VHH binders against Interferon-induced very large GTPase 1 (GVINP1). Designs and how they scored, part 26

Target 1, 242 residues: Interferon-induced very large GTPase 1 (GVINP1), of Homo sapiens (Human) (q7z2y8r1479to1720)
Amino acid sequence: DKRLFVLSILGLQSSGKSTVLNALFGLQFTVSAGKCTQGAYMQLLKVEETFTEELGFDFVLAVDTEGLRAPEHSNKSKDRDNELVTFVIGLANLTLINIFGENPSEMQDILQIVVQAFLRMKQVKIFPSCLFVHQNVGEATATDQTMDGRRRLEQKLDEMAAIAAEQEQCLDVTCFSDVIRFDVNTHVYYFAHLWDGNPPMAPPNPRYSHNVQQLKSRILMTATQESRGNIMKISDVKSRVQ
Short names: E, the ipSAE of ESMFold2; O, the ipSAE of OpenDDE; V2, 0.75 times the mean of E and O plus 0.25 times the DockQ between their complexes.

## First folded at step 18 (VHH; framework vhh_8emy_2)

Design z5 (from y6 with D28E N59R; at its last look DockQ between E and O 0.73; V2 from the best seeds 0.00; counts 0 for: pae E 2.3 > 2)
Fold by ESMFold2, look of step 18:
Structure z5 (fold): chain B 242 residues (1-242), chain A 121 residues (1-121)
Amino acid sequence: as target 1 above (242 residues)
Amino acid sequence: QVQLQESGGGLVQPGSSLRLSCAASGFEFSYYGMHWVRQAPGKGPEWVSSISKSGGYTRYATSVKGRFSISRDNPSKTLYLQMNSLRPEDSAVYYCAAGIFTDSSGHPDYRGQGTQVTVSS
């Protein structure tokens, strides 16, 4: 039976998450895409045979979701978004949380849903990994602005963890680090703009390509580490996809 | 900025040996599976060989098995192809490539500019 590493990406609608997924893996699949629950699209990437024993998996399942909608202007209820996020986080070995821009209201909505889902996974003793990808945030090479961005994100995650803990009546959770293993300095990746200027005349931004390479290296490291733990077989994933 | 730079090609007689090198930069070389791919004029790309990130696993195309040997040195970020008993049909531009997926071995994440190998009397 074949072994599967599951990678998901979550984010608001039109947040550039599919662009990141395409840049990471090229969207070139040689085996098959699986049918999925409404709201999620899955693509299967086959690992070259030479590498499978050393990596510990034979396939990567890339899961791209319909964008999460702000409750105010979405045709989906908050409960439907919560169910999709919980399903995707529970399925994945690694989840990328894609945040686009600095709209505080939209950022809070996505973080609230995501933190709630991770807390639910903790309650059932499932411990997935996550990385945050924050796109289109000022100058991605300016370390002082990046440090401020990391502090803001960490504070928001801690606030959402406290709220979720009260809602779930989980008394041992006071901050996000109580929910999952997380280090804001190593689990957050800041991406430059894809275009250097205004489309359609703008050239591609070479810093975006560099950011993709850094993230890809981290994903490969994480996948290798988790393959030494509890990697799933394809038959197990098929039964979980309702 | 990712760079893969091949070297060591040239014009040689049948039965000769050549050693190709590929210097890598701009990505974490030790996390990637590496490949050699070749392309003769008027033909599509042909997979030649692959090596795992540690160097512990290797594979070869049937056409080169027993004559070519792939290796890597992770500290120097360098991939090698030792090519022995060269034949005229080995004439091609040889590219090094990085990636771990099946499409990556034929259409990799990264590919170099190539080095020309010509085997003729």
Scores: ipSAE 0.426, ipTM 0.776, lowest interface PAE 1.9, mean pLDDT 77
Fold by OpenDDE, look of step 19:
Structure z5 (fold): chain B 242 residues (1-242), chain A 121 residues (1-121)
Amino acid sequence: as target 1 above (242 residues)
Amino acid sequence: QVQLQESGGGLVQPGSSLRLSCAASGFEFSYYGMHWVRQAPGKGPEWVSSISKSGGYTRYATSVKGRFSISRDNPSKTLYLQMNSLRPEDSAVYYCAAGIFTDSSGHPDYRGQGTQVTVSS
C-alpha cells in the first residue's frame, strides 16, 4: 500500500490550469481552449525510491480539473462547481487555486466556493492546504501593486469566510486563516505571461519559468511539511473517490 | 534562471579516477533530490546515481556500484560524483539533474549541459 501526495488544481475554464501543471511536472494534460472538458484528469508520478523515506510518500497524484463556470453548464453550473470543488479539495493534500485576470465577479464566485469547501473539510477534520496562483501579471506590476493585490485578495477571502461561517453556523471562524493555515504573503504566487510578446513569434517568457520554479519549490516544501498522518495511502484515496 | 553546470570530465585511462562536480544555482537546491545520468554515443540516457535532498540516502546503478560515489554539499549547492576504477564502457556525457521522480533520467526538472568523460587506453 503506497503513499500518495495529492496535488490538485482548480480554476476557471481556459485559465491556464493544465499549462501550470504541465510546466510543474512535465506532464501532458491536454491544453485546449474552447472545449468543454468534463470531470477530473489524473496523472500518477512515481517518486524516486531514494527519496521516498525523506519525503514520506511514494507517488504524487496530479489532478487536473475541468474549468469552473463553464458556459455549457450555465443553469446548473453553481451546484456542479460546488460539488467538483468540494470533491477535489477533499481529495487533495494541496490544491492550487488558479486565477486568471481580475474580474471581480468571477473571482468572488470562485473564492466563495473554495472557502466553503475548505470550511466543510475543517468540519470533518480534514486539513488540506492551498496555494493561489494569479496568472497574467504584467511586468509593470510594481511591488506595491502586488502588495495591494494581496491585500485585496485577503480581504475578499476573509469576507467569504465570514459568509461561509454564518451559513455553516461556525462561530469560531471570522477570517480565512481560521479555516485553513494561510498567509497571503507566502501562499499567493503571481505568474508572468507565458510568452514574451504575441505568439506565434514570441519566445517563451523566462519569468514564467522562474515563477514555475518558485511555485514548485513551495509545493515541495509543503509536501515535506505534511505530517505522516496526513499522507494518504492508495487504499484511502480509492475509498474517498468511491 | 536555473543553472546546472557540470565539470571535471576529460580523457583518462582505464583504471583511473575522475571527480565530477555540478554547480547549481537559481533554485532551492536543498529541496531537490539530485541525479547523475549519462549518455553514450548511439545509446539512450542511463541512470547512474541518485542522492536524497539531505544526502542521507543514495542509490547506484548496478554497473557503477562499488566504483562510483555520489555526494552533495547543500550550502555550496554542489553535487559530486567520484568515479573510481573507470572502464571504457563508462565513456559518456555525464549530466547533473534535479528532480524527485523516477523519470528524471529522461525528463528531469532541471538538467545541465553535461561533461564529457572518455575512458580509453
Scores: ipSAE 0.794, ipTM 0.917, lowest interface PAE 0.5, mean pLDDT 89
ESMFold2 (binder alone), look of step 18: mean pLDDT 83; pTM 0.840
OpenDDE, look of step 18: ipSAE 0.793; ipTM 0.921
ESMFold2, look of step 19: ipSAE 0.330; ipTM 0.721
ESMFold2 (binder alone), look of step 19: mean pLDDT 82; pTM 0.830

Design z6 (from y6 with S105T H107Y; at its last look DockQ between E and O 0.75; V2 from the best seeds 0.00; counts 0 for: pae E 2.4 > 2, grease 24.8 > 24.2)
Fold by ESMFold2, look of step 18:
Structure z6 (fold): chain B 242 residues (1-242), chain A 121 residues (1-121)
Amino acid sequence: as target 1 above (242 residues)
Amino acid sequence: QVQLQESGGGLVQPGSSLRLSCAASGFDFSYYGMHWVRQAPGKGPEWVSSISKSGGYTNYATSVKGRFSISRDNPSKTLYLQMNSLRPEDSAVYYCAAGIFTDSTGYPDYRGQGTQVTVSS
């Protein structure tokens, strides 16, 4: 009867999402993580006994997806990605949406699938949380540029929500904030380049380390707040993934 | 940059007391559980004590329970270890550490540079 906080990360293949998980928790999913279902890799992180009562959970289940495919116009590839994303979002208490770079077409494909999945969760009265992680946004991420980036992301999310609402016949949904609790100013985290130069001669980028700390603090805050509500037991998670 | 800086170590006689301090910066100290870990020469790391983010929950290794006391001051971002009735087997480098998980290496997410404690007649 141990309590479980489920954290998932979604993003395109080769988008650096496993790197984010490694930086956050010292995990390396690509080789050693156990595969629970086709397309998802999971690792269980044990909370030190001293902290479990105050935090409200005993374990974190970190879920890394195989990765969404690049923007391809194959209906079969998109159906598989939709099923995987819906499953992972439905399982998780908190989902990190990993975006690498600024390719608009790839962003739209990822956002379309993710927004559809959250709308489906709303329809079945499941209310998971999400945070966006926008990686490899280098020196062009000055404060004004970041504010413009947030507005563009919010507009894309609202566009995807309207499309999904039409497809699902949800008249009450006109923007992404109707789908899930979301504030573009506090739920989007921008990450600098991992290395400040070319390895092996380059040190880790200090800005990246700072970005990781900001995100980690938000994840811990969210996990503590979620434990006041409805957090799952390990046995419940096993039955839901099988 | 995350930084944990230990201080307060030294050479003392058995039965003495020492108070270790750890100054933290570069992360949100009040959201993290904190630990003391020690390592004697030629031995692996040994967990000593942990304290929850609020300070409301503490735990100790059996070898130090009743003699050591962990505390924290979140406004000053400082962790403490009061070590009483020191014994020669307490001699080690003491590290403060931050994190809420046990990893496969036995170390928390962040660890300081350590401070030497030597208990010798």
Scores: ipSAE 0.389, ipTM 0.759, lowest interface PAE 2.4, mean pLDDT 76
Fold by OpenDDE, look of step 18:
Structure z6 (fold): chain B 242 residues (1-242), chain A 121 residues (1-121)
Amino acid sequence: as target 1 above (242 residues)
Amino acid sequence: QVQLQESGGGLVQPGSSLRLSCAASGFDFSYYGMHWVRQAPGKGPEWVSSISKSGGYTNYATSVKGRFSISRDNPSKTLYLQMNSLRPEDSAVYYCAAGIFTDSTGYPDYRGQGTQVTVSS
C-alpha cells in the first residue's frame, strides 16, 4: 500500500492551470486554447525509491481540474463548482489556487468558493494546505505592486473567511488564517507571462521558469511536512474517490 | 537562474580514481534528490547514482556499485561522485541532475552540462 501526496490545482476556466502543472512536473495535461479540462484528470508520478523514506511518500498524484465557472455549465455552475472544489480540496494534501489576471470579480468568486471549501474541511478536521498562484500579473517585477497585491489578496481572503464563517456558524473564524495555515508572504506566488512577447514567435519567458522553480520548491517543502501525518494510502484514495 | 556545473572529469588510467563535483545554484538544493547520470558515445543516458535530499539514502547502478560513492554537502550546495577503480567502460560524459521522480534520468528537473571522464590506457 503505497503512500500518496496529492497535489491539486483549482482555478477559473482558461486560467492556465494545466500549464502550471505541466511546467512543474513535465506532465501532459491538455493545454489547448479554447478548450477546458472536463472533470478531473489525474497523473501519477512515481518518486524515486531512494527518496521515498525521507520524503514520506511513494507517489505524487497530480490532479488537474475542470475550470471553474465554465460557460458550458452555466445553469448548474455554482453548485457544481462548489462540489468540485470541496472534493478536490478534500482529496488533496496541497491545492494550488490558480488566479489569472486581476479581475476583481473573478477573483472574488473563486476565493469565496475556495474559502468556503476550506472551512468545511476544517469543520471535519481536515487541514489541507494551499498555495496561491497568481498569473499574468503585469509588472510582477515591482516589489511594491506585489506587496500591494498580497495585501489586497489577504484582505479579500479575510473578508471571504468572515462571510463563510457566518454562513457556517463558525464563531472562531475571523480571518483566513483561522481557516487554514496561511501566510500571504510565503504562500502566494506571482507568475510572469509564459511567453516573452506575443506567440507564436515569442520565446519562453525565463522568469516563468524561475517562478515555476520557486513554486516547485515550496511544493516539495510542503510535501515533506505533510508526510509526517497526513499522507494517504492508495487504498484510502481509491475509497475516497469511489 | 538554475545552474548545475559539473567538474572533476579528465583522462585517467584504468584502476585510477576521480572525484566529480557538481555545484548547484538558483534553486533550493536541500529539497531535491540528486543524481548522477552518464552518457557514453553512441549510447543512451545511463543512471549511475542517486542520493536523497539529506544524504541519508543512496543508490547505485549495478555497474558502479562498490566502486562509486555519491555524497552531498547541502550547505555548499555541492554534489559529489567519488569514482574508484575506474574502467574503460566508465568513459562517458557525467551529468548531475536534480529531481525526485523516477524519470529524472531522462527528464530531470535540472541537469548540468556534464564533465567528460575518459578511462584509457
Scores: ipSAE 0.775, ipTM 0.918, lowest interface PAE 0.5, mean pLDDT 89
ESMFold2 (binder alone), look of step 18: mean pLDDT 81; pTM 0.815

## First folded at step 19 (VHH; framework vhh_8emy_2)

Design k1 (from z4 with K53R N59R; at its last look DockQ between E and O 0.67; V2 from the best seeds 0.00; counts 0 for: pae E 2.2 > 2, unsure alone 64.95 < 65)
Fold by OpenDDE, look of step 19:
Structure k1 (fold): chain B 242 residues (1-242), chain A 121 residues (1-121)
Amino acid sequence: as target 1 above (242 residues)
Amino acid sequence: QVQLQESGGGLVQPGSSLRLSCAASGFDFSYWGMHWVRQAPGKGPEWVSSISRSGGYTRYATSVKGRFSISRDNPSKTLYLQMNSLRPEDSAVYYCAAGIFTDESGHPDYRGQGTQVTVSS
């Protein structure tokens, strides 16, 4: 019975979730524009034996999920998304929250669902981690944009935490950092465009590769810090997924 | 950007020793498991040795066990491979690699340009 570190990714439909996972681990999740991933796809990555004792797990389970707010599920979208997000966050040791673009309304909806899910996990004494990935960040104003972006994101997360706390009657929660361990300066990553220019003639963007490396390092840091008590066995995961 | 630069290779006689070094930059070296892999002409990549992020755990291919020793210095971001009792079959390009997953496929996350080791009488 091998030990698993579960890494999942959540985000809107066509936000580039699979692309991020593929870039992180050399995986082959289907990347299709306009087609929604149905359910969740999982790939098992074997950890080098030399590292398993120090890390505390034998495999990484990468979980790619269907896009949130998918048009195909417009009538049941809210309940379905809530269920999916809660399930995925509950299953994972670390969840990547993938954000593409700057649509305030869409971002707010996703953040609300995500914060609610983490609060629910806290209530049942599950303490997963999350990292935010904000894609499609331009180079020209990258520094200023990222600083302002972090501030705005933190504010929104805190607002959502307050709302969720009220709904769940959690008096001890006033901000997002009360829900989970979170620092907007170290848990949010801004990704450049995948390509330097317009495909198909554009070369890969070196900045994207750098961003991927930074995220990978953070994932490793998180995995190293994960409590051994939170590491699931394969048997436990199978029972939750089936 | 991630950079791994191998050095210390050369032409040596059987039974001799070499020490390879790999200088790492552009990433948080101390959080990454590190590997040595080698590729001989006409052959696929072969895993040689791995070392955990702290250096507390090491593993070796059967072909080099007892002869090679992997080590690392995290403050200087350097990986080492001490190669003793070299044999002609050890001749290959040796690569420094970073990653936590199995390197049996020879596809680590990051890899250097390699350093040539030739063992010949």
Scores: ipSAE 0.826, ipTM 0.931, lowest interface PAE 0.5, mean pLDDT 90
Fold by ESMFold2, look of step 19:
Structure k1 (fold): chain B 242 residues (1-242), chain A 121 residues (1-121)
Amino acid sequence: as target 1 above (242 residues)
Amino acid sequence: QVQLQESGGGLVQPGSSLRLSCAASGFDFSYWGMHWVRQAPGKGPEWVSSISRSGGYTRYATSVKGRFSISRDNPSKTLYLQMNSLRPEDSAVYYCAAGIFTDESGHPDYRGQGTQVTVSS
């Protein structure tokens, strides 16, 4: 049976999720200004036969997901976001958590949903991996600024984990690293602006391209490591999405 | 950023040998599968050969099997194609490429500018 590595990206509506997937793998997902991915869109990528034994998988399923918060918030939109997060995190071997810009409220919203979803996975003994991608961090991508951003993100994740643990009465969880395998220094990637200026007249930002290469290498390394112990067969994917 | 620079092409007679090289930079060479692709004038690209990241697995197009040998040296970030018993139909621009997916399931992540190989009496 063919082995499948599932990679998805999760983030707020209009946060550039599909742009990241396209930059990473050349995927042709739909991208538009002011519009997010509707639902979950999937592309199956076949690994060339010469590489499958060393990589440990035969296919990659790339999942581009609907944004978590629509411009119009409703009861149905809130329930739909929770269902989408549960689906994405439960299905994927690796989930990229996409954060766009510096808006603290938007960061809080997505982190709260994500932490709760990972805690639910821990409770059912599913151990997915995650990487955080913090996009559109322009001139403040200097090391000192990313160090401060990492500290703030770690603190917020730990706070969300403590809150979720209290709500779920999970006494063995006190920080986010108790929920899933996480190291804020190695699991967070900062991306510059995609364009160096005003598109379409501006050239691509060389820093963005460099950020993409670093993330590609980490994803491939993670996929290879997970294939050694956790990879699913295609036939098993059905049971996982129930 | 990412650079793939081919070299070693030239004009040779049928039956000759050539060794192509591809110097890579700007990405983690040892973690990627590598390929040779060729394109003759007025034709579409033709896959020639692929090699796994460790070099332990290789594949060849039927048209070159037994005559060409792909190899890589990860410390020097260099890909090679040894071409023996060259024929006029091997004349093309040869490109090195990086990627792990098949053409129909994706696009190569990177491709070089190519080196010309011409086999003529």
Scores: ipSAE 0.410, ipTM 0.767, lowest interface PAE 2.2, mean pLDDT 76
ESMFold2 (binder alone), look of step 19: mean pLDDT 79; pTM 0.808

Design k2 (from z5 with K53R I100M; at its last look DockQ between E and O 0.77; V2 from the best seeds 0.00; counts 0 for: pae E 3.0 > 2)
Fold by OpenDDE, look of step 19:
Structure k2 (fold): chain B 242 residues (1-242), chain A 121 residues (1-121)
Amino acid sequence: as target 1 above (242 residues)
Amino acid sequence: QVQLQESGGGLVQPGSSLRLSCAASGFEFSYYGMHWVRQAPGKGPEWVSSISRSGGYTRYATSVKGRFSISRDNPSKTLYLQMNSLRPEDSAVYYCAAGMFTDSSGHPDYRGQGTQVTVSS
């Protein structure tokens, strides 16, 4: 009965989720434009045995998910998305929330679902972690713009937390950091565009590689800090999925 | 930019010793397990040794066990391989690699350019 660290990623359809996972771990999740990924895809990564005792787990389970707000599921999309997000967050030790672009409406919908899911986990004494990945950030985003972006995100998350708290009658929750351990300065990553220019002639953007490296470091840090009590066995995962 | 730079290789006689070094930069060295792998001419890559991020755990291939010693200094971001009692069959390019997983593809997260070790009388 081996131990698993579960890493999942959530985001809108075609937001580059699979690309991020692939870049992080050299995985081969299918990156298809225009096709809706159905359900969740999982890949198991075996940890070097030299490291398992120190880390406290034997495998990393990477979970790629169907894009949220998929047009193909327009009529039942909200309920399905809520179920999917809750399931994925509940399964994972760490969830990457992938945001592409700055569409306020879409962002708000995703954040609401995500915050609600984390609040539900808190209520059942599950304490997963999350990192935000904001993709397609322009080169010109001065440190000031990034700071403003972080502030806005934090405000939005706090608003969603307040709403969720009211809905769930959680009086002890006033902000997102009351729901989970979260610092907007250390848990939000801004990614450059994958390409330096317009494909197919554009070379890979070195900044993207750098961003991936930074995110990976944070993931490793998180994994090393994970309580042994939170590490699931394969048998536990099977039971949770069924 | 992530960089791993191996050094310390050379031509030596059987029974001699070498100490390889790997200087790491551009990433959080202390969060990564580190490895030495080697590739001899006409052969595939061979795992040599691994060391955990803290240095508390080490592992060696059977072929080098008792002769080689892996160590690391996290503050200086340097990985070492002490090679004693060298044999001709130890001749290879030695690579420093960073990674947590035993990738079936044999691709670590990061790998250096390698340093040549030749053991010959």
Scores: ipSAE 0.799, ipTM 0.922, lowest interface PAE 0.5, mean pLDDT 89
Fold by ESMFold2, look of step 19:
Structure k2 (fold): chain B 242 residues (1-242), chain A 121 residues (1-121)
Amino acid sequence: as target 1 above (242 residues)
Amino acid sequence: QVQLQESGGGLVQPGSSLRLSCAASGFEFSYYGMHWVRQAPGKGPEWVSSISRSGGYTRYATSVKGRFSISRDNPSKTLYLQMNSLRPEDSAVYYCAAGMFTDSSGHPDYRGQGTQVTVSS
């Protein structure tokens, strides 16, 4: 039977998550006008036959989620976001959490939902992996700017984990690292601006291309490690959603 | 910046041998599967061979099996194609390429500029 590694990306509408997936794998996900798209969209990537034995899988299923927290939705939008996030995280071996810009209310909303979903997966003994991608980070000439951003993210994740642990009555969880394997220094990737200036007159930012390469290398390393420990089948994917 | 630079092409007689090299830079060479692809004038691209990240697995097009040998040296970031018993139908521009998801219908992550191989009497 064919072996499958499932990679999902989760983020707010217009956060550039499809752009990241397309840059990573040459995918062409349908770009929504944003406000009308609410589903998960999938593309199947076939691993070249020569590499399948060394990697331990034959296919990658790339899952793009659009429409998280779309403004057209009513009070039921929060239930739909929770269902979509649970589906995405439960389906995937690795989930990329895409953060764009510095809107604190929107960032907190997505982090709260994501942390709760990972905690629920822990309770049903599903242990997916995650990486965080923070897009449109300017030129970083000082380590303190990146280090401060990592510290703030870690604090927010720990806060969300404590809140989720109370809500789910999970007493052995006090910080985000109790929910899922996580190291803020190695699981967070900062992306420069896509363009060095304003398109179409601006050239592509070479640092963005470098960031994509670094992330791709980590994804492939993670996929190889996960396949060595687990064999993914259709039934395994269904169990992750439950 | 990613670069794949092929060399070693030229004009040779049928039955000759030729060794192509591809120098890679700007990415972690040891994380990528590598390929040789060729394109004859007026024809579409043709896959020639592939080699896994470690070099432990190789695969060849039926038209070149037994005559061509792909290898890599990860410390020097170099891919090779040893081409023996060359035939006129092997004449093409040869490209090296990097990627794990490249198939007969897809595009590689990275491709070089190519080197011309011409086999003629």
Scores: ipSAE 0.328, ipTM 0.726, lowest interface PAE 3.0, mean pLDDT 75
ESMFold2 (binder alone), look of step 19: mean pLDDT 83; pTM 0.840

